# VH-VL binders against AP-3 complex subunit mu (apm3), part 1

No score or structure here was measured in a lab: all are predicted.

Target 1, 249 residues: AP-3 complex subunit mu (apm3), of Schizosaccharomyces pombe (o94669r175to423)
Amino acid sequence: TNEFFIHVLERVSAVYQPNGKLAFGTVKSDMECKCQISGMPLLLLSLRPGTKLGNVRFHQSVNLKRWKQHPDQIEFIPPDGKFTLASFQTDFATQKSLPVVVEAKNKLDGRFEVRIRNTGKKSVENLKILITIPQALKSVTVTEGNYIFRASKYTHMEEGILEWSVKKLAWTSPALVLTGFLAPLKKDANSTEESSSYSKLEHLDLQYKLQGSTLHNFKVESLKMLNHPDKKSYKGVKHTIIAQNVSFR
Unless a header shows other numbers, all headers, positions and changes below count from the first letter of the chain; antibody chains are not in Kabat numbers.
F, E and O stand for the ipSAE by ESMFold2-Fast, ESMFold2 and OpenDDE, each averaged over both directions (binder to target, target to binder). V2 = 0.75 x the mean of E and O + 0.25 x the DockQ between their complexes.
[cut] marks letters that were taken out.
Atom coordinates printed by the task and the answers are left out, and those that the model quotes come from them; centres of patches stay.

## First folded at step 1 (VH-VL)

Design d4
Fold by OpenDDE, look of step 2:
Structure d4 (fold): chain C 249 residues (1-249), chain A 122 residues (1-122), chain B 105 residues (1-105)
Amino acid sequence: as target 1 above (249 residues)
Amino acid sequence: EVQLVQSGAEVKKPGATVKISCKVSGYTFTDYYIHWVQQAPGKGLEWMGRINPYSGGTYYNQKFKDKATITADKSTDTAYMELSSLRSEDTAVYFCATEIGYSYGTDAFDIWGQGTLVTVSS
Amino acid sequence: DIQMTQSPSSVSASVGDRVTITCKASQGISSWVAWYQQKPGKAPKLLIYAASSLQSGVPSRFSGSGSGTDFTLTISSLQPEDFATYYCQQYYSLTFGGGTKVEIK
């Protein structure tokens, strides 16, 4: 069978302002393809008119000359099997419906709270939250799922990564909550002034699969075989968000 | 309901010391910083210092480091500010304030005491 | 230490007017600015935090904008209850601006 599959994998990085608003965001996308077409097909992938691929890296098979003239068209001779057709990045300054919202609170006594909420309309599968812990961790409690703390091997400080795993976060479910306690920082011997006894959580990495969702607003319009217009090819396009990096600054 | 309730107005002579209180209710006393702010009559707001009620750690505006001493009593959920060597220039309303419940990473004073007038006169 | 220069020191306006108050930081402070309203004999009231976030219960006619060094508080349509003194504050050293008194024209 003459089949061509495209799977767009998206990774989101978001920097939030203190007010919880998005300051800056990026979506890195990989177009993973699978070609099951006999012969030497010359393919033309047409994107929605006006589509611009930022910081794009193409597979070596891509006709770059044509793409430069028509940025919404990718002409290529695909290899057999799986390959990455293109990798590209799009920046955004406004929150475009991130599927998962992260909130964090820090208390003066070392207590912290992380809230994860599904704001989309689809369930998030196999959610893993990696929380950078800046100092020793005393205890953790989660409303759902499991957690593992992995101390850094390279620091004498018991800092590390707290891995919080949840099998499924339904969009209808209440927010997931992780509560923890940090151990106090060792006081510097001659400091008479208030030193922060506790560092704040500032970084979370979310790994999950959310199929059928995209933060990138590009659309594949068509896939044509230019050298064999009489041959029918099947095009399947799939979108998956697989990661969300969150930084609070 | 979260409240900061300060002690009543004080009248002192120059050279005297005054200690004003700020009692916290409606939240865990040790969770958030307690700040003190000075406002001279007809003048603007000036941050004086803060205390970490949990650790007891203090941080002062350099302008007030020799004037104000901020303390906290966990047993009574009360913060204090002592002003020493009072002068006429110390005549002002003093506010305690805290930062509760706002978004991550923010430091804004969303809860205030009613203020305490300290009058220094001969 | 970071200084906050607030302007104007006073403004005369009428009900319904658009009022704009500016605060300039001596150095870049991202969005680490709050705005307060104070009425005579009362404690300040938080209006805006993190430069542009409206505090709960505050009317939508209040808005904050800015990043880096220049910040603005805007009252889109001044109401009778809005005649007060307003202050900006930066989060780093918690310095306040000099204040802006909004008076009846």
Scores: ipSAE 0.285, ipTM 0.716, lowest interface PAE 1.7, mean pLDDT 88
Fold by ESMFold2, look of step 5:
Structure d4 (fold): chain C 249 residues (1-249), chain A 122 residues (1-122), chain B 105 residues (1-105)
Amino acid sequence: as target 1 above (249 residues)
Amino acid sequence: EVQLVQSGAEVKKPGATVKISCKVSGYTFTDYYIHWVQQAPGKGLEWMGRINPYSGGTYYNQKFKDKATITADKSTDTAYMELSSLRSEDTAVYFCATEIGYSYGTDAFDIWGQGTLVTVSS
Amino acid sequence: DIQMTQSPSSVSASVGDRVTITCKASQGISSWVAWYQQKPGKAPKLLIYAASSLQSGVPSRFSGSGSGTDFTLTISSLQPEDFATYYCQQYYSLTFGGGTKVEIK
């Protein structure tokens, strides 16, 4: 019952090129805590040696002198219950890629395919894929999950957003496929095509949750109670990556 | 392996016609556009037009609309370009190219034929 | 009709030089630009698409940049096999630039 919980959340915004290469990415991280330790514990949280936190904002209880001298150590007296210990930016290393890869293809017969797969070593949860559809949509099939098409009511080209939701994408799963068929556009004045003109998909956005991994070499090494050194302190540490603004072009 | 193989060089007199072929292999012929590009001797590249092999529909650069006729034969996976009323100015290398849209949003010409030299001489 | 004005028309350079080639579009075309390399007697070869995306198998010394109307192709350290003619292309309506011949100095 004398427990201290740490949840490291890495919120990712990224843009990927068509070849799957990262064009841009930022990671904004929070150390969200819950204190169930009685009394006024003086805690020392140690990160992997050499860790540096970018643009960090600390809870008011943090000893800033210790942190300035030892940037991988955070000394504080926690409030009861939930609080945010630190908010910071971590480097988005090119060696660590987000695990969900998306491919989109457009065919001249009006078919398009969106393929997703998990290239990582952990299951991805609550995957949501937002596909901008540039013209009327005939039909959709998916190998897994559910979809909803939300047509724009302000254009008579019947464009809209196709939302594809998948509860879990295991790292052992084969690629999941959404197949859609577009209705043809009207003939262009400079084209002899009469009923088969189709716009290409331009971009796609996705959201998901990945537990148990970090995008950088970030690790909580220990938690010690300095004012009661013989008393064991418990840490429950969870890491979650939240991809919230990830785009493919 | 995706390949576009063009017919061989042609020598023609002014006023004649020529029909250049572009045979596709390595993918489904009707999935992607076939484009044609002219390169006059010592000059740059100029896009001439394209065909949708699925529908047979074409779209031309206005400069070439009265010169070139682009067709496709689904039974042989072959696109054609016919040049009519040849003049000496039509002497050029002609390329076919495909616009394979692999990866979301790309329309660049990633596969090209080897080119066909057409020489128009009196 | 979107014009692509490519410059210079030629550049004389030595192995190891940085070479920069520019294209200017007559109107905004976002990032819909490709760059091609062509050697004498050969078909063009795609180097860069979407203004900055490197085609598979192309050496990393090639890079592209720009958006809107102004685009560049950069060869960071010219190699002997890079002496060729380079073309930009906008693929919103499929117009090529006039070409840039890279010649040994």
Scores: ipSAE 0.013, ipTM 0.538, lowest interface PAE 6.9, mean pLDDT 82

Design r3
Fold by ESMFold2, look of step 5:
Structure r3 (fold): chain C 249 residues (1-249), chain A 122 residues (1-122), chain B 107 residues (1-107)
Amino acid sequence: as target 1 above (249 residues)
Amino acid sequence: QVQLVQSGAEVKKPGASVKVSCKASGYTFTSYGMNWVRQAPGQGLEWMGWISAYSGDTTYADDFKGRVTMTTDTSTSTAYMELRSLRSDDTAVYYCARVEYDILTGYSFDYWGQGTLVTVSS
Amino acid sequence: EIVMTQSPATLSVSPGERATLSCKASQSVSSNVVWYQQKPGQAPRLLIYGASTRATGIPARFSGSGSGTEFTLTISSLQSEDFAVYYCQQYNDWPPTFGQGTKLEIK
């Protein structure tokens, strides 16, 4: 006990173009802390030199005068227990990319495939793939995980969202595959006549969790206690990436 | 490259005082604390005290309270340890050691000076 | 204050063999233990901190383990340069305290 923990949560929104290029992305981050240090420790958190945090909101204990003079340093007296030290925004580092790659293929007979791979060096957790289904869905098969089809709540019930869930996707895993079959389109919404045509699947959304990595060049360099001899044990920094709205076209 | 360079060996009589210097280089002096540790011939390590190079705050081991003073000079990046009222059993090698007290990486004496032999005869 | 007790006082081991050094705390110190190596006529050298993390430049043959009150330093394949005195230190509570040392000798 007498420990201090920092958990940096990086919530990512991104859009990828059909060629796999990142169109845009944002990272909204929180530094969630847990203080188990007794007394009134005066702490100095140092970030990688030159770091600037966008749209920062600090806990009330932060010395704003010091931060304005040294934007990569955060001086504070932590409250006991859990608190959020800072909330901020950063851009993707241009050399970084999200590790989950998705490929969707449509066949002329109404079959489609969605393939997913982990190209990174860390396991991906709680993967969910949301597939917009523009017409009636006959069947689905997955190589791993579970699926649920959530029909549209509008006037026709042929459309919906197919949700594919996978608990863990290791970077060493082979590609996982969802295969689905579409029913032929109706000629119009009020007709029982069917056509032999099929709509293309072109919008997939991903959600997942990735630990131990960061998508921007953010780093906690040190956390020092300025006002007392060090008598207490302390713990390190944990990073978690939560991909919330990652789209592939 | 972090270096701690201590002053040279000293010979003292009982009752005198000694002041050992420890010049730091290769890092930001005020970001780390400095400890002093001694080792009598053939014996283990004995912690003497700690000083913050940032604030000048000190904490001394009980066995040395009242006769040790630790100071720093930030303009020269130098730490000092003065031991007064010397006895013959104060004969030892005296080390300065940089304290890493980063809450995230833990506490350790990560760099040590070469040691200063203080001999108290009679 | 917390007393750190090392055993054995002297450990005789041949080069190429495995050495295991023990350090016991008088009360729980969590994982807040540091190991140092000291060769004759030299200052101590940081080996392991946080009970198990090797300092920069320390060979993989050195490993540390333990938590609470019992800690070990293991040297998996002894080199001639590893024969020295080893100290453990706790920093869980003030003041920081050293063990009395274990001398690692040839044979």
Scores: ipSAE 0.000, ipTM 0.426, lowest interface PAE 15.8, mean pLDDT 81
Fold by OpenDDE, look of step 5:
Structure r3 (fold): chain C 249 residues (1-249), chain A 122 residues (1-122), chain B 107 residues (1-107)
Amino acid sequence: as target 1 above (249 residues)
Amino acid sequence: QVQLVQSGAEVKKPGASVKVSCKASGYTFTSYGMNWVRQAPGQGLEWMGWISAYSGDTTYADDFKGRVTMTTDTSTSTAYMELRSLRSDDTAVYYCARVEYDILTGYSFDYWGQGTLVTVSS
Amino acid sequence: EIVMTQSPATLSVSPGERATLSCKASQSVSSNVVWYQQKPGQAPRLLIYGASTRATGIPARFSGSGSGTEFTLTISSLQSEDFAVYYCQQYNDWPPTFGQGTKLEIK
């Protein structure tokens, strides 16, 4: 059985402003392939016209001369088994927005709220939110999932990272909410004025996987066999977006 | 725009040979194969063979083996089909058709030449 | 070789009506079927590939369906320009083979 599989992995790193606008972002992509085709197939993978692959690294089987002439065409003789055909980087600023929206609210009394919502049409898998806690944490509640607080070993201020994990966030799900209370900053015992001061949450990091979706700037248009049209082949194409280091400030 | 332009009509005698040309434009010639299909008057389509514009590899239909030769000239983006030992039943319109064998989408003749009428008569 | 058989040989349909063309394979060809349209004095034109995927520029009124040995080309609402001969082709096994064609004519 002749088979060829492509798995496009898009790893997204981005920083969002408090207003929800993208400040900057990058996508690192890998084209992972699996070839089980008999003989020596000559393949031509064509990308959407105008696609620019930044900092591209190719498998050794790729005809670089052709690529130089046609930077949207990857000609290669695939090895047997699994291999990475290409790795490249693109600018996230020109891509589609991510489907998960995160909002954080700080209150003056030490309360804070983190809200996450799936605005897309597909479920998000293995969602993890890392919240930097600037001072002692008194309590935490979540509407769904689990949380773990990891205190910093190096600071005397009882600061740490609060990790909120959700196994699945369906697009039909209401917003999930994490609520927490910060403990007041301990003032020196000699101050008669009991003024409680609270720091603000300033940094959230979001991690998740989205299956079956692609970002706007990358599309495989075709995968041609140039030398053996008589071969029967089975195909599989998979796309995965991995949000990593997506920060909300 | 993809275009396949074939040579003009031919009149041949039995036993003669004919060579039909198909000039391709609007795409990377070596990235596709070329099929030849003929159609006798009032009849259906008959596949004759295929050639890779990249490797030059050919596969002919059994009925034409030994009598047909397909070639390409990459410098002019032209495909050629020569049919030898012509007989009356070879009278037909001969088409070149670009083929894309895509692992993802399959095998199809997506663009065709306008056809070349070859008449074999005594 | 795989034999492709089209039916009917001639189909008479009025403009605006639905036309259904059949293609049968002598053995399973999975979904590896292509449909072409040919008008008099013209080369065939690709309509459908992969049994059900419309080629670029093909109107939505054209649709293909089927798998295995039974395939159908459907024209939902016939236009004047749709009267032509239609061919199915398999590319599951070598060599590729065509059906004998269905002539779609005006009733």
Scores: ipSAE 0.239, ipTM 0.667, lowest interface PAE 1.6, mean pLDDT 89

## First folded at step 4 (VH-VL; from r3 with heavy chain V99G E100D S108H)

Design a19
Fold by OpenDDE, look of step 7:
Structure a19 (fold): chain C 249 residues (1-249), chain A 122 residues (1-122), chain B 107 residues (1-107)
Amino acid sequence: as target 1 above (249 residues)
Amino acid sequence: QVQLVQSGAEVKKPGASVKVSCKASGYTFTSYGMNWVRQAPGQGLEWMGWISAYSGDTTYADDFKGRVTMTTDTSTSTAYMELRSLRSDDTAVYYCARGDYDILTGYHFDYWGQGTLVTVSS
Amino acid sequence: EIVMTQSPATLSVSPGERATLSCKASQSVSSNVVWYQQKPGQAPRLLIYGASTRATGIPARFSGSGSGTEFTLTISSLQSEDFAVYYCQQYNDWPPTFGQGTKLEIK
C-alpha cells in the first residue's frame, strides 16, 4: 500500500512552585512510526529548520552522519511495521507552551485550591486531575466535573487520592477550580494546645490527551522518498500531547 | 542556491547520438532525483525519464525506452542524458529538472536547468 | 497514461484582472497536480504542487485548487510578468504527464 505513518507523542512533566507558578517543565517526545512501503525506501524526514532534538535517541536505521551535519533532517531506511524513529527531550521554563495551566494554593488553615485553565486554542477532553491528599479530607467543591476520593491502600486511611474529572475543558472556558479542606493533623492527646498544623499538597497528576497540537512548535515539514519517486505513497502525521506528573516544590 | 547548469546546444545528424550534461550545485546531489523533460519548438513538455542520484535507479518513458540512457556522476554532481538514434522529431530543448518527492505532497520538479537545444537535421 | 487537458488554449486577460486556468485529468489524480509557469526562452518554473500548495517564492496571487479530475490555477490580479504559458502536470501515476499548456496573453 506504500503507506507511512508518523505519530509524535509528547509527554509533559512540570514542576510548580507552591504559589502555582511554573518552575520547570520537560517534554519527552517519541516519534512512533508505521511503515508499509514495499522495497527498501530511503526516507528523509525534515523538521522545521533550526529544530534541535535534545537528548535524542535514534532508531538504528538512522543515518547519524547526515544528522550530525543536518540536525533537522533524519535520513533512514525504515523497517517494516511499527517502530520508534526517535525519542528526545526538551525543557521549558515558561507556561506559554502548555495547553493547560495548573495553579495550586495551600492555605494555612487547611484549605487548598487547584485551578486549571485552558491556555490553548483547542478544547481538552477527558481531563483527569489526580491530587495526592496527605491527610484527612473534610470537604471538596468543584466548579465543574466530578470528584472521587480514594483512600490509600498502603498508608493511613486519612491519606488518599482525590480524582477530579472534567469531561471537557473548552479553550473559552474560565478557569475551573477545585477547593478542598484538610483536617488538622492528629496531635497527641497529651500535647499542649498547639495550633493545628496542616500538610501541603505536593503532587498532582494532570492527565489529558490533546490531539492535533504540538509543543515547542515541533513540526514535521516533509517526508521524502529519495530513491523511488515512482511509488505511490500515503502519509499520515499525528500529534498527541499527554500531560502527566505535575509536582509542587 | 540550487543551480542546474546544462551543456551547450548540439547539432546532430539523423542516426547520431547526443549526450547532454546537467551539473548540479547548491544542494546534496544524492538527495534528489533528476528528471529529463524535453520541449519541441512551439510544443508542450514531455517527460523522458528519471534517475535516482542516490541509487542509480532509472525509469524511462515508454517512448524513449531503448534509445535513452540516464546516468549520474556523484563525484561531479552531474547528470547525463544520452539519446540515441536521433530523428528529426527529436529536435527540442532538453531540460534537466530536479525531482522532489514528498510523501505528503507527491513528486514535482522544483528546479530546472536552462535547457539544451538539440537540433537534428540532415 | 493519464491525459491532462488544459483550457482554454489561449486566455486573454487585462492587467489587474483575475485569470482562471483549467486543467482536467482523464482519470482521478487525487490532488497530485503541479502547475508550472514558462516564459519565452526560459525553463519552466514551479508554481503550485499538491494541487494547492504554493512553492517557495511564488506570490500570493497564485493559487491552485481542485481534486480528482478538475483543477484550477487562479491568478487573482494579473501582473505584467504573469503573462506566460502555464502547464499542469499530474504525478499520481507514472509516467508523469503534462497538459498541453495555456497561453496567458495580454488583452
Scores: ipSAE 0.015, ipTM 0.551, lowest interface PAE 7.1, mean pLDDT 86
Fold by ESMFold2, look of step 7:
Structure a19 (fold): chain C 249 residues (1-249), chain A 122 residues (1-122), chain B 107 residues (1-107)
Amino acid sequence: as target 1 above (249 residues)
Amino acid sequence: QVQLVQSGAEVKKPGASVKVSCKASGYTFTSYGMNWVRQAPGQGLEWMGWISAYSGDTTYADDFKGRVTMTTDTSTSTAYMELRSLRSDDTAVYYCARGDYDILTGYHFDYWGQGTLVTVSS
Amino acid sequence: EIVMTQSPATLSVSPGERATLSCKASQSVSSNVVWYQQKPGQAPRLLIYGASTRATGIPARFSGSGSGTEFTLTISSLQSEDFAVYYCQQYNDWPPTFGQGTKLEIK
């Protein structure tokens, strides 16, 4: 009774060049709320001073004039029940902004390696790595977790998606490694002869859950009720990271 | 650095009024409310009321309703408390204290002014 | 409205020892209690809020506990500057109310 809940969900997207350099990255964040406070409370949510909300979209209840004057403050009269208070975006250009680091290597003999490590301070959960396999897959080994190969339903090639799943990647863990071997390409469709050529690993997607924020200095500092000092309220603030579509190219 | 600086001590006669000022600095004035708390000599703390620097809404303790008026001037970041029809038992130190009902952290006064002694004597 | 009763009125303790101050509410206030310190001639200073959370800059020797109707402020390894008056305040119900204070003095 008389409660207000805030959950901040972060969705990370990062694209890497073939040489392992980050091409670009973005964090899309949603402030999801649930209001169980009676009446028409006027609320003021304050972020840390200096917080920047890029490409922000607000719920219609937000006082935009107040926000333009004080960009780290969000004033609103919440609707009853669940709603999204704000959606915003933050870009990043360095791997230090991303707690999971990936490296993919291709060998001339068809061997490839995908290495992952947690460079953050918290465990990563439900890690899934989707690897686009451009030709027949000979074998796979992993140091941890499970894998499933999902062949293309309509391909004339033996290509598909290799899914590597890891339940938990501790921040103190050594790098986890997937090693795979591609079968040689045939010289023509009816030949059994090997060509000794191999396509490179071109695309890799990461999905994971991390408790905490990837944004520098982001924190909800306060949530004040400006017009009803006699109301008692309970709070909940939670930051959950859901990373999607981290591409390696 | 948050600071609350109050006006100086005053001596008043019974039946007069007093207006105490509290100048705020180091924070966004309209983002916080201002409380007034008094302390009679040798006694404890007594909450007098609250004003929103955002809306101007006030809530007064029952013992002071009808005699107290709290206002703010956002252009100077200053809060005021006026107490009318003074009596000898109104002799006290009057404090301004920053604080609102914060759904995340509760209702506490994190910064206080230095206090203003008001003496009511004939 | 909720009455906050502090005990003892005066507590005499030697430096370096532990002090335990009590605050009792006339009805349940959940964990909605604040503690302030006040030295002679000075304004009150925020110590603890939410019954147990130390305010910014407050030394670790200050700790709070309790819920419902009974609350405790504990000061371990007392320093000479800790001898002051301590007030509790509830914010469970409007209006906020203060206890009458506990004076902590040198034995």
Scores: ipSAE 0.179, ipTM 0.580, lowest interface PAE 3.8, mean pLDDT 82

